VHH binders against F-box/kelch-repeat protein At4g38940. Designs and how they scored, part 8

Target 1, 370 residues: F-box/kelch-repeat protein At4g38940, of Arabidopsis thaliana (Mouse-ear cress) (q9svj9)
Amino acid sequence: MSSPIIIRAPKKQPPEPPCLISLLPEEIVVDIVARVPRCYYPTLSQVSRRFRSLVASPEIYKRRSFFGCTEQCLYIAISKDQTSDIHWFTLCRKPNGQQFSGTTASDHRLVHIPTLPPMPMHGSYVGIGSNIFVMGGFCNWKITSSVSLIDCRTHTAQTLPNMPKAVAFPVTELIDRKIYVIGGSDTLSPMKSPSRIMMVYDTDTEMWQLRARPDWEAGKKWFSSVVIGGKIYMRTYHNSFVCDPNDTSCDRDEVLHSKEWWSACVIDDVLYYYDVRENCLRAYDPKQRAWGVVKGFEGLLPVACKWSKTVSYTGGKLVLFLQKTEKTEIWCAEIAVERREGGEIWGKVEWCNVVLSGNFHIMDCVAVVL

## First folded at step 5 (VHH; framework vhh_7z1x_3)

Design t94 (from c5 with S50Y Y57S)
Fold by ESMFold2-Fast, scan of step 5:
Structure t94 (fold): chain B 370 residues (1-370), chain A 124 residues (1-124)
Amino acid sequence: as target 1 above (370 residues)
Amino acid sequence: QVQLVETGGGLVQPGGSLRLSCTASGFTFSDYAMNWVRQAPGKGLEWLSYISGSGSSTSYADSVKGRFTISRDNAKNTLYLQMNSLQPDDTAVYFCARGPDYSSSWYEEYFQHWGQGTQVTVSS
């Protein structure tokens, strides 16, 4: 009748939440998401409202940069139906075996960025960090001195102060955070000679400078160029030149000129271009002054193409764009290159497929870091 | 040798009409897009109109839409610009120009082939 009654505390802990991420401070969640490859961000946005907000946050791209988790992304300037307007596309990959829908299923595709305005043709397009500088060019038969900045984190464009002179069809190269704009024309008139000056934009000071251009053949209007070892290598129809942008002298390179190295790229101080006539990737070593053919992928790329463009990519890779002579198809391949014993260069095709169909023309390709 | 020759310019009253012609030689005319461009006294070049090589696609500057019509006769290697409702500010030298060739590798220069132009004067 008088026995004590003892009530015991619960023996078991409450069930653990399925995930504690909802309880973490925002800064910790941002740190986690910043380390995830960007191709997973669309999938991540479907998991929760919190993740959807985070992948759209400007802060995520700052955090990716801080942790060294950035990725090189390709932005492609494309003309449709021979218009005077450039539209921006990006090269997109679907992860986990997913494919883009369409006539040909593929895990890689060029995707239009509709929020970016059309831009002038044959201007300068330079990628610096997460931004694309768009300078000059022509639209509606007017050559402009206008400068636009595309922020690839937000896909927005803003106007910057104009160049000192209007120009289209220049040689444009980035060296030590300075943009060198050389030659070109201030008129579409066929009687006008190329510019005798160069314009230099310092991205740190945001100031333009006019300089005397390097000495080369007068009357040559069309140039193709790359940078190797802080020097600008350029091709005209008749000659190839090696120019120091801080010197007015240019040296000819007759061995370099022996190949039609249009739309070339540079990996580890070696120049690469794709020869559509011979269906091979050619490499030029300026230290040895010798041309070679890249081995290891014979028969893996489309043939009977009318043009090619190469772009350097991270990890000793290049991206190659090809257009068929008889088709309105743009093909893209990623090729890893390596130097082997004996000095031979070998290539491996990581993937190759159609990335865009229709009456489209690639004008340029720009790499940014996101 | 690429040659483009414009004809059909002259003096016309406001509200009048003119038809310009451009005769092409030295290339396969049907393989190339063609353009009309004008330059008013003391001003820069103004693009007016575009026509594709087949003639199936056309485009116009806002200043001339509904008034000007571009056309071509590939059998005659001739480009036309029909200009209606002409205004004093249409006074200019009118040029035909061959468009870009995208069938070659990307180093081909745009608009390197122009005619000498034909003068159109709308009574000031």
Scores: ipSAE 0.020, ipTM 0.450, lowest interface PAE 6.8, mean pLDDT 80

